# Ledger of designs, part 9: VH-VL binders against Regulator of G protein signaling 22 (RGS22)

Target 1, 129 residues: Regulator of G protein signaling 22 (RGS22), of Homo sapiens (Human) (q8ne09r852to980)
Amino acid sequence: KFSDLLNNKLEFEHFRQFLETHSSSMDLMCWTDIEQFRRITYRDRNQRKAKSIYIKNKYLNKKYFFGPNSPASLYQQNQVMHLSGGWGKILHEQLDAPVLVEIQKHVQNRLENVWLPLFLASEQFAARQ

## First folded at step 1 (VH-VL)

Design Pa2 (framework fv_potravitug)
Fold by ESMFold2-Fast, scan of step 1:
Structure Pa2 (fold): chain C 129 residues (1-129), chain A 121 residues (1-121), chain B 108 residues (1-108)
Amino acid sequence: as target 1 above (129 residues)
Amino acid sequence: QVQLQQWGAGLLKPSETLSLTCAVYGGSFSGYYWTWFRQPPGKGLEWIGEIDHSGSTNYNPSLRGRVSISVDTSKKQFSLKLRSVNAADTAVYYCARDYYDSEGLYYFDYWGQGTLVTVSS
Amino acid sequence: EIVLTQSPGTLSLSPGERATLSCRASQSVSSSYLAWYQQTPGQAPRLLIYGASSRATGIPDRFSGSGSGTDFTLTISRLEPEDFVVYFCQQYGSSPYTFGPGTKVDIK
């Protein structure tokens, strides 16, 4: 279902707008930024590094992934922290692809199981015809 | 908003080392690559190299190991050194930010004012 | 390295006319990593278009970009006096990042 939404540009835009009206666009932004990272070719190694650092600085902080409304549980946050080499590594180093993939899984879980059902039941979804 | 200011020696003799510094005012320094370009008089631009806040570098292979870029994260500055200069290195040198927006597009959005470097005997 | 060729080298037109500038890559370039710059003599390059077709902040509607693969175009729909300057295309999808040699737009 989520994959269906991703393959329809108009539906994706309606979902994005729904999330914006609920001040909850960070999950979709994070998912999208990591997906873009995963699609950067191996030929573009320096762009992959720049994207990884951008994602780290935007999302791996107390305002989002390590904050009170994180898509990840405290246990899952600690697992990501461990995979990253600890808080000092997060602040001063780039993130490896496996860490980003793990973060994307937690973000996708909340998008699929919390936000998508709310969107499908919303007046905004019904009115999109 | 972001502003890049650059400085360094503009007149060099062959065999000397070029040294230029770029300072970033406003905005976030981490999360971006900071880049050097040059433009010989009347010609197109050439990419020199780039550095991020952690010191990770990428260089244009055509500069044959003569280039080094360094960063001072606490001062929000990055610097270019080009060794063993000759007349072909005469150019205006520019620093720039490699930005990434929320739509997944990269572009060089802010540029320094440029520094004319002349290499003559 | 990817070589960018710009044509024509010089384009001679009058104010009010349409300008079409071509940039051709020696191998395929993702449109996400193609940009166009304007340069006035003595000034730093000014970003006009990024991602092949997105206008940068503050750039007038008369500038538009298009293209994909190896062929990219910058169009200026109605030339203003300040548009008679040099234009460069750039690819930054693969290292080293490269620029075209430029197209000079001259007044007749």
Scores: ipSAE 0.000, ipTM 0.505, lowest interface PAE 15.9, mean pLDDT 83

Design Pa3 (framework fv_potravitug)
Fold by ESMFold2-Fast, scan of step 1:
Structure Pa3 (fold): chain C 129 residues (1-129), chain A 117 residues (1-117), chain B 108 residues (1-108)
Amino acid sequence: as target 1 above (129 residues)
Amino acid sequence: QVQLQQWGAGLLKPSETLSLTCAVYGGSFSGYYWTWFRQPPGKGLEWIGEIDHSGSTNYNPSLRGRVSISVDTSKKQFSLKLRSVNAADTAVYYCARGLDEYWFDPWGQGTLVTVSS
Amino acid sequence: EIVLTQSPGTLSLSPGERATLSCRASQSVSSSYLAWYQQTPGQAPRLLIYGASSRATGIPDRFSGSGSGTDFTLTISRLEPEDFVVYFCQQYGSSPYTFGPGTKVDIK
């Protein structure tokens, strides 16, 4: 269902608004920023590096991905930390694409299994027609 | 939502040049690699090469001397030229959207190219 | 280049059965860069799985992918009539991107 929502521009906007209303926009923002990174061609190295650093600084911290409300379990957070080369590399270097893809999987899992079901059951979804 | 439509001549003689075009409908043209693949009858797919919106190309080394891919960003089209064809180039040719370190989707409908006398 | 091999070449099963398709790489492939495609005769490939285990848009949950390193598996939990087609694995972690030769799922 999440992939169906991604292919419908109007439904995607309703979902985004639903998440904003519930102060839960970080998952969708993180997913979208990583998706944008994945769509930057390899040949645009400066743009890819800048986007990777932006994503790292915005999401790979104790206020989101390594915090109490993370989309990833503690075990999964540790796996991402290991893939990243440890906290020192997260703080001082850009992240590799495979690490970002792994993070996006965890974010997408919560969007699909927590937020999308809540959206579909919401008054906002019912009122959209 | 994004769709790829391809066209080009299907019947060629040995030594001729294959020319195929793929048009992109919907979505953004920038930010992707626009890719060509082929599939000989009864065999697996072979990656031919890719091009981005700026015209930067990357080719399969096995075909690099014969292949050229070009882009027309204003029309959102990209084209394949394969020189000096022979019977081994007989295949269904596909265009597809890709991103480096990413999967390929969507795909064009395919074009059967037969090289024979 | 990375060579992908698929086994079996032909898998003969009946509707309702479980299908398990194997893809082996000649060298290690990150799970982030392994995809599975379905192809109906006369049609373009259809993306099923990317990143070894993530289902693509519109793909039924009976399709699942797993694996890492050199060994990857596509599982169809309960075959439907439309599933009796060809399946290809693909790696996109290193250039040139390569595909397996395909596994044909045939009706017994």
Scores: ipSAE 0.000, ipTM 0.463, lowest interface PAE 15.5, mean pLDDT 81

Design Pa4 (framework fv_potravitug)
Fold by ESMFold2-Fast, scan of step 1:
Structure Pa4 (fold): chain C 129 residues (1-129), chain A 123 residues (1-123), chain B 108 residues (1-108)
Amino acid sequence: as target 1 above (129 residues)
Amino acid sequence: QVQLQQWGAGLLKPSETLSLTCAVYGGSFSGYYWTWFRQPPGKGLEWIGEIDHSGSTNYNPSLRGRVSISVDTSKKQFSLKLRSVNAADTAVYYCARVEDYYGSDEYFYFDLWGQGTLVTVSS
Amino acid sequence: EIVLTQSPGTLSLSPGERATLSCRASQSVSSSYLAWYQQTPGQAPRLLIYGASSRATGIPDRFSGSGSGTDFTLTISRLEPEDFVVYFCQQYGSSPYTFGPGTKVDIK
């Protein structure tokens, strides 16, 4: 299961290395950065704002979430854009937690249904110790 | 003042490998996707694939088994190789730049193109 | 892949007339990811419109774009002699990036 892999630090690192070897680490990085954001307490407003801006700058662009290799369909990309208040808000403001959670769901779907099965069938998984 | 210059083979026989190179003059190489397109005579454009400065690639699924794009960041060049060519691969090939959607909207499109290279595959 | 259809295949008009070119997508395309290009024979394409309606730098104001979902339009308000060339629409929101087959604007 994907949740079992996430809770095992060593297995998680093997999965990360597998994805990195296949030039496909963006999904796991995005999932992890959003997870870190979600674990920052609401009382740490400045830290949450900084992390939100970092995630926006790194992932909410044509090279990843709004690009050809996006984990989200065009319909889902448009829904995220509308939830954010449009491009003006995406470009100039921090993203709210509900938007980041929605993005994380799309990323997790591809990790669970595409990359995890490939990892489990790989020589890298078999060779792990 | 950024320019793309491309070069490579113009006439190939069936089964040979097409090799084209595109060089970036002026500006930065990082922060962009560098892409290849082709246009068969009298037809529309077909996207082949793209690469960034780190070597991350995306390819058109119709060509995935035959195409590879590589990058040389020190020379600010990227190259297309298309294996096992046939007459259907006869086209003008173009290199182009695409910018990230984040940031400036002036660069969110294919705004810089190489001059094109006519590739003819004949017996 | 998203298939783009352009109509008509050929538009026969006179200088000074209004041209309306249609681009239809096989599935919904975000307007943020639709572009129009002009191509003179023997030359690389020239970007006219990006994001369905934003005019590229240096493009005359007689060119305008509109549309959303599956239906997009390029309008040339008053054709100049240099405008009698081929026009392509393109979507860049989904891999693979795809182009329409083109509309040729021809002199009557």
Scores: ipSAE 0.000, ipTM 0.474, lowest interface PAE 15.3, mean pLDDT 81

Design Pa5 (framework fv_potravitug)
Fold by ESMFold2-Fast, scan of step 1:
Structure Pa5 (fold): chain C 129 residues (1-129), chain A 120 residues (1-120), chain B 108 residues (1-108)
Amino acid sequence: as target 1 above (129 residues)
Amino acid sequence: QVQLQQWGAGLLKPSETLSLTCAVYGGSFSGYYWTWFRQPPGKGLEWIGEIDHSGSTNYNPSLRGRVSISVDTSKKQFSLKLRSVNAADTAVYYCARESYDWGTDYMDVWGQGTLVTVSS
Amino acid sequence: EIVLTQSPGTLSLSPGERATLSCRASQSVSSSYLAWYQQTPGQAPRLLIYGASSRATGIPDRFSGSGSGTDFTLTISRLEPEDFVVYFCQQYGSSPYTFGPGTKVDIK
């Protein structure tokens, strides 16, 4: 279970290394960055803005979230774009928390339903000790 | 610049409850875990538990369910309660901040410590 | 729980010498979850190294960490008078987080 893995730092590291071995670290990195953003209080405006811009620049581009290997379907990508106020706002403004939460759901879905089952069935998991 | 200030009772009798509070000055309270450690005189450190601003906790199982950590986000304080104390609980108690980065936590800011003595 | 052992228990050296401190884990610890702390008598521990090899903010470059798996090392390249204190390793990859018993760096 994904929540169990997140609560065990050693298992989390084994999963991270498994994903890195398969050149698929971006999903876990994206999930973690959004989780960190969600922990910043709304009153820390400068920190929230900086983290939001960092996440936007790193993940909301054609190399990842809007690219061919996105964790979201084309329909879901269009929904995120619409929730963000369109491509212009993604390029020029910070992202609101509801948009980041929606992105995190799509990322978590692929981690839970694609990568975690592969990890648990892998020889790397069996040898993790 | 972040500083931790701690306070609480220093002398306890067996079976009483230890209560310590740690206040966070400067910096953000959210985005971190806030943790308690203890160190018996002349010995190594023991991790007690951690809490985040939402109240999510993780405790050391060796304390046999005697530990409770709580948070007051409006005051930027977190508190330790340890029930049914005995002489083995005599130690200097420390609060600390855990940095969160890629699922890793390390303690980068510490309180000054509070000596707690349990004796009959 | 993961048990950490540190060696030597006491290391007697003179200012200007190199100190090498060892930390061994009872089972494998990812290097991402290994830290070193310094403690002056009567004071709280101070973070020196995290992630086995990353220096914390404000820590002098004479301190360095290395290692992986079960064997980790803290090196102090040239001891200064204030470095003659106790050093602890800690793992934070598996709950409960555990510390070694400490190595005391003592003056000759």
Scores: ipSAE 0.000, ipTM 0.478, lowest interface PAE 16.5, mean pLDDT 82

Design Pa6 (framework fv_potravitug)
Fold by ESMFold2-Fast, scan of step 1:
Structure Pa6 (fold): chain C 129 residues (1-129), chain A 120 residues (1-120), chain B 108 residues (1-108)
Amino acid sequence: as target 1 above (129 residues)
Amino acid sequence: QVQLQQWGAGLLKPSETLSLTCAVYGGSFSGYYWTWFRQPPGKGLEWIGEIDHSGSTNYNPSLRGRVSISVDTSKKQFSLKLRSVNAADTAVYYCARGFYEDTLDAFDIWGQGTLVTVSS
Amino acid sequence: EIVLTQSPGTLSLSPGERATLSCRASQSVSSSYLAWYQQTPGQAPRLLIYGASSRATGIPDRFSGSGSGTDFTLTISRLEPEDFVVYFCQQYGSSPYTFGPGTKVDIK
């Protein structure tokens, strides 16, 4: 279902607004920023580096991914930390693509299993165009 | 340590297809772009293209769609095919390791090179 | 594509002297995505410097890189006999990756 939502611009915008209304936009923002990173070709190294650093600074901190409302469990957070080479590398180096893909997987799981079902059952979904 | 060994046909006639293979010994195959370069006699190096362990490729547009790179992850090998060769394709061809992620690292390990001559 | 030019084409020096090699790009390159290679005739290139200024593993400290934007320099502080070979710069910040034409360091 999430893949269906991604292929319809209007439905995606309705979902985004639903999440905004519920103060839960961080998951979709994180998913979208990582998706944009994945669409930058490896050859655009400057752009990929800048996007990776932006994602790291915005999401891989105690206010989101390593915080109490993380889309990942503590076990999964530790797996991401191991994959990244530890906390020091997260703080000081850019993130490798496999790390970002793993993060996006956890974000997408919450979007698909928590937020999308709530959206589909909502009055906002029923009232869409 | 990691070592690259390459092999393939070194003498071709115009219009034939160049086929070269590079094998990776030691280290991890995942996490890198496996890359082909060439160096025509008396000229500088030219990047041909790259492939990762999943088969994702990037090619130099100057080769006008004549190039394809493939990977065999079970054997830790990757191969170059260049179609419709002509005398301008005469060069020493090199395989090399590039980093998958943008880590600032350049191309640190190279194969021994294969001289390819295109003549009639 | 980004075109790299190297100067001089040939640099004639004696062992023990300092060598300074220049690489200029046709458009700005992040200093983080410029590399220098050494090539002995008949052999594959050897990575010396990556990210404009970082020495590759096993490279002697007499080799150093500097520069940013469009102007980059490779310096060899004290030439050893084995250093009289060809040097190439490469940008790898944007596709296609490109190399300079090389600078040959010759013995006087």
Scores: ipSAE 0.000, ipTM 0.539, lowest interface PAE 12.9, mean pLDDT 83

Design Pa7 (framework fv_potravitug)
Fold by ESMFold2-Fast, scan of step 1:
Structure Pa7 (fold): chain C 129 residues (1-129), chain A 123 residues (1-123), chain B 108 residues (1-108)
Amino acid sequence: as target 1 above (129 residues)
Amino acid sequence: QVQLQQWGAGLLKPSETLSLTCAVYGGSFSGYYWTWFRQPPGKGLEWIGEIDHSGSTNYNPSLRGRVSISVDTSKKQFSLKLRSVNAADTAVYYCARDWEYSSDFYYYGMDVWGQGTLVTVSS
Amino acid sequence: EIVLTQSPGTLSLSPGERATLSCRASQSVSSSYLAWYQQTPGQAPRLLIYGASSRATGIPDRFSGSGSGTDFTLTISRLEPEDFVVYFCQQYGSSPYTFGPGTKVDIK
């Protein structure tokens, strides 16, 4: 289960390695970066701002979230675009926490429903002794 | 539209507990941190701590162990307790509103303040 | 904690003159989380500028803020009699939030 995997650092690392060998690390990286953002205390605003800008620059572009390898459907991409206030705001402003939570939801859905089942059925999972 | 009104004890003896309450009139109670500051006579402001609608608190490390902030959501009030007071705690105490959201990156500073309560600690 | 230093401690000017007040941080502060307050004796602080450069609601155009990193400035373009009070800068980007010691704008 995904929640079980999140609570076990060794299993999480095996999953990360599996995704890396399949050139699919971006989903887990995105999920992890947003999770780190969410765990920053609300009062460390400088760190939260820096992390949000990093996430925006790394993931909210046509090479990942708005591209062909997106974890979100075109419809879901459009909903994130609306929550963000449009492409101009994504390019020139910071992302609000609700937008990041929505993005993390789409990333987690693909991790849980595509990548985790493939990992559990993989030779890499069996060989993780 | 939003006003903060505060009240509590004005004169304390050393070792007593300071208790102040701030009431929020108008506007939404959720979506903000409700904050306490103090200002010793003739000096600058010091942040004490904050609480949100759900009761989540953050305190100035310098006062952790002596301070607690609580919330009464039904009355839209939040209260400061400072234990074991001494002469250094003599100050005007202020409650204020801090934005929790609107954009995580364009917080508006402390835009609404209570009127202040002078607290004198002397024997 | 981030220490804020304000200079000058006292700024002595006449009505109609330009006032420039400095706030310097001991480490970098995002401009998004730097505010300026005005305080009349016996009253609560009044928010003037938030996010280093944005005027708060109801604040006259003569007040402006600028700066980034460790150096921030409050400018009052043409001092009015009511402006001869104390001004504080505040950072609210890192806990604990801290204020400068204040600059008193005094009449010559």
Scores: ipSAE 0.006, ipTM 0.573, lowest interface PAE 11.3, mean pLDDT 84

Design Pa8 (framework fv_potravitug)
Fold by ESMFold2-Fast, scan of step 1:
Structure Pa8 (fold): chain C 129 residues (1-129), chain A 117 residues (1-117), chain B 108 residues (1-108)
Amino acid sequence: as target 1 above (129 residues)
Amino acid sequence: QVQLQQWGAGLLKPSETLSLTCAVYGGSFSGYYWTWFRQPPGKGLEWIGEIDHSGSTNYNPSLRGRVSISVDTSKKQFSLKLRSVNAADTAVYYCATLYKGSYFDYWGQGTLVTVSS
Amino acid sequence: EIVLTQSPGTLSLSPGERATLSCRASQSVSSSYLAWYQQTPGQAPRLLIYGASSRATGIPDRFSGSGSGTDFTLTISRLEPEDFVVYFCQQYGSSPYTFGPGTKVDIK
């Protein structure tokens, strides 16, 4: 189960290394950065704003979320674009928490349904400590 | 059960080279041809080419001068390189397998490739 | 190259109705190498029929294919809501492999 892997630091590290060998570590990085954002209290406005902008600049671009290796389908990318208020808002403003939560769902879906099964069936998983 | 997973750079400027990789998980490689297709936004599918486990290739004549497909049997991966790209090469690219020459069953998730200045 | 033409371009029907989709080839195609695909927006094509009339694994029996030579047909006997998507025919008997332009099955 994905939640079991997330709560085991050693298994999480093995999964991270597996993704790195497959040039697919961006999904786990994105999931982790959004999880960190979600743990910042709503009262720390400056910290939440800074983290939101960091996530936007790192992932909400044509190199990842709107790019060829996106965890989201073209339909889902369009849904996120709409929720974000369009391309202009993505370029010039911070993203609201509901948008980040939606992105995290798409990222988690690929981690759970594509990468985790491949990891569990891999020689790397069998050879782990 | 066979699964295909693809990745690679897909944001390109005119004249650059597109490079995509497809990894095959599960099942056996016996009898498969590893194939690339593309689909421009709102248009139909176009076959790019295929390669077998021995490295024997067959390419669409419209792309032959620009396309190269290779295979790494030890990693169970096959890759597409398309040289001298232009805006007309903007498409979703798919890897797929042709089983025993009979049908194309397993498909990758697709990779959007955008060529713009 | 063999050019495939599909008709109609758009087919407007209601759930429960029968859909008949045509694929015509510019020259004779061996039925052994004629396939039909279904494609939902944002997803890879899904194989429905290969060899003109053989259903792929997991494909419901409401889908059937027929034809030979230059004329091929895909029939959906009773449209379900999920069937209102695009359908492509493909020949892979002669290089280059070619696809039809697609028929969109739309809700009336």
Scores: ipSAE 0.000, ipTM 0.440, lowest interface PAE 25.7, mean pLDDT 79

Design Pb1 (framework fv_potravitug)
Fold by ESMFold2-Fast, scan of step 1:
Structure Pb1 (fold): chain C 129 residues (1-129), chain A 119 residues (1-119), chain B 108 residues (1-108)
Amino acid sequence: as target 1 above (129 residues)
Amino acid sequence: QVQLQQWGAGLLKPSETLSLTCAVYGGSFSDYYWTWFRQPPGKGLEWIGEIYHSGSTNYNPSLRGRVSISVDTSKKQFSLKLRSVNAADTAVYYCARGDYYESWYFDLWGQGTLVTVSS
Amino acid sequence: EIVLTQSPGTLSLSPGERATLSCRASQSVSSDYLAWYQQTPGQAPRLLIYDASSRATGIPDRFSGSGSGTDFTLTISRLEPEDFVVYFCQQYESSPWTFGPGTKVDIK
């Protein structure tokens, strides 16, 4: 059902607004930024590098992915850290696609299993066009 | 409860290789960055580098090509080698534990080893 | 790399007084990624404060940290005899991790 919402621009916007009213936009923003990265063709190397660095700086820090409200457990955070080659690599290098895909899996899990059910039960969903 | 014990080194001559080992007792070896620091007499600390239990390393660029850190997961030990030493390498060397995945600040330290480089 | 400076180099006070130690960064530490350590001569450093203001486990409440950006402060509200030692700040905003040169708190 999450894929249905992703393929409908209006429904996606309603979900985004719902998350904003609940101060919980970071998961959807992170998912969307990684999805945009994944859709950049390999020939656009400068764009992929810039997007990877942007995602790393915005999300892979103590204020989100490695923080107390992370979509990933401490075990999963450690697996991502290991996959990325450690904190020094996260700080100074671009992230490889497999690392970003792994992060996106954890973010999508919380969107599908926590936030989407709440959205579907909300007055905002019922009042939508 | 968890403690670090270090050994090795002492008096070295210029051009020799420094070798130090740090052992982890009473706790998990996985999930931490194991780190080396040094402190010249009367000065501040310098971060040398770190290693994860997988063997992944990060080094201070200032020590360029002279430093190598290795890990022995079965013994829960990690070791520092610093090649081509000179008098500027005289310092107390410390091993330490980076705090879990953060590896940004250091809550557990070895006792330190004084290394003197002189002819 | 980020260069840290600490002032004063030496702070001479008596037990019971308040100590204020400064750490300045050459560029912004935008995420409050700054730690403070205490070091007794001949011993390894001891973590006091992390994330600029969070007290480490087992550290007495007379120690507090504050500041953001480029200017950070460690405050000891009432000096005890064991507090007359050296203090270092460390940044972890950008690798390589760097430390200040230290402030020695000396007994008058």
Scores: ipSAE 0.006, ipTM 0.537, lowest interface PAE 13.5, mean pLDDT 84

Design Pb2 (framework fv_potravitug)
Fold by ESMFold2-Fast, scan of step 1:
Structure Pb2 (fold): chain C 129 residues (1-129), chain A 119 residues (1-119), chain B 108 residues (1-108)
Amino acid sequence: as target 1 above (129 residues)
Amino acid sequence: QVQLQQWGAGLLKPSETLSLTCAVYGGSFSDYYWTWFRQPPGKGLEWIGEIYHSGSTNYNPSLRGRVSISVDTSKKQFSLKLRSVNAADTAVYYCARDLEYGDYLFDYWGQGTLVTVSS
Amino acid sequence: EIVLTQSPGTLSLSPGERATLSCRASQSVSSDYLAWYQQTPGQAPRLLIYDASSRATGIPDRFSGSGSGTDFTLTISRLEPEDFVVYFCQQYESSPWTFGPGTKVDIK
């Protein structure tokens, strides 16, 4: 289970290395950055804003979330764009927490349903201990 | 191979604005975040901020609104401005590439520029 | 802000010896988001190790990283003349990314 992997530091690291060897680390990086955002206290407004802008700039672009290898379907990409207020707002404004949580859900779906099964069937997983 | 070259300010007086530019040669400019660091004499590095080709920026909160980073995508250049300098801003300033989050972090660096703030 | 401390401040050794450098974080670094850099005086830093234990491209196998949580180590198995320089650790668990004050490896 994915939640079991997330709570085991060594297993998480093995999964991260597996993704890195397959040039597919962006999903886990995106998931982790949004998780870090979610852990920032609501009163730390400057840190939350900075992290939100960082996530937006890093992932909400044509190289990842709106690109051909996106974890989200075209329909889901359009839903996120609508929730964000359109491409102009994505480029020029910060994103709200509900939008980031929705993005994290799509990223987690690919991690759980594509990458985790491949990892568990891999020689890297079998050799880990 | 990617190479970063930087130029700009050297000796500044208190209250002046520091201005540095970094040019990127080789590789793709649009695929990466471009970042600024500084290192006071005998101390560790301090992250200043970063910029994406779209103009989107993230800054170290400790620099308290004194910092601005801009980008010129057509020239493959990005620039740092730090307002209202004082003696504590004396440092070697570096530009660098953030290749990918958590992977090959700050692997390519400019040569560094010594900035001295004194009256 | 995660504060990093490095020990010792200066490590005096001879070529061929093993060097062990420590980096401690003020709070846990999840997924070992900890990197090590090498800096020759007057030059920009060079990435050695990322994710606590992964060697960067082109880095000799004499360099290795270990540790997790709050306690991390850089090991140089046999010092070469060019290794007598300064080493910094960096965390990328949370912004702002922070660096340690450095450990200088000096010749005995």
Scores: ipSAE 0.000, ipTM 0.472, lowest interface PAE 15.8, mean pLDDT 81

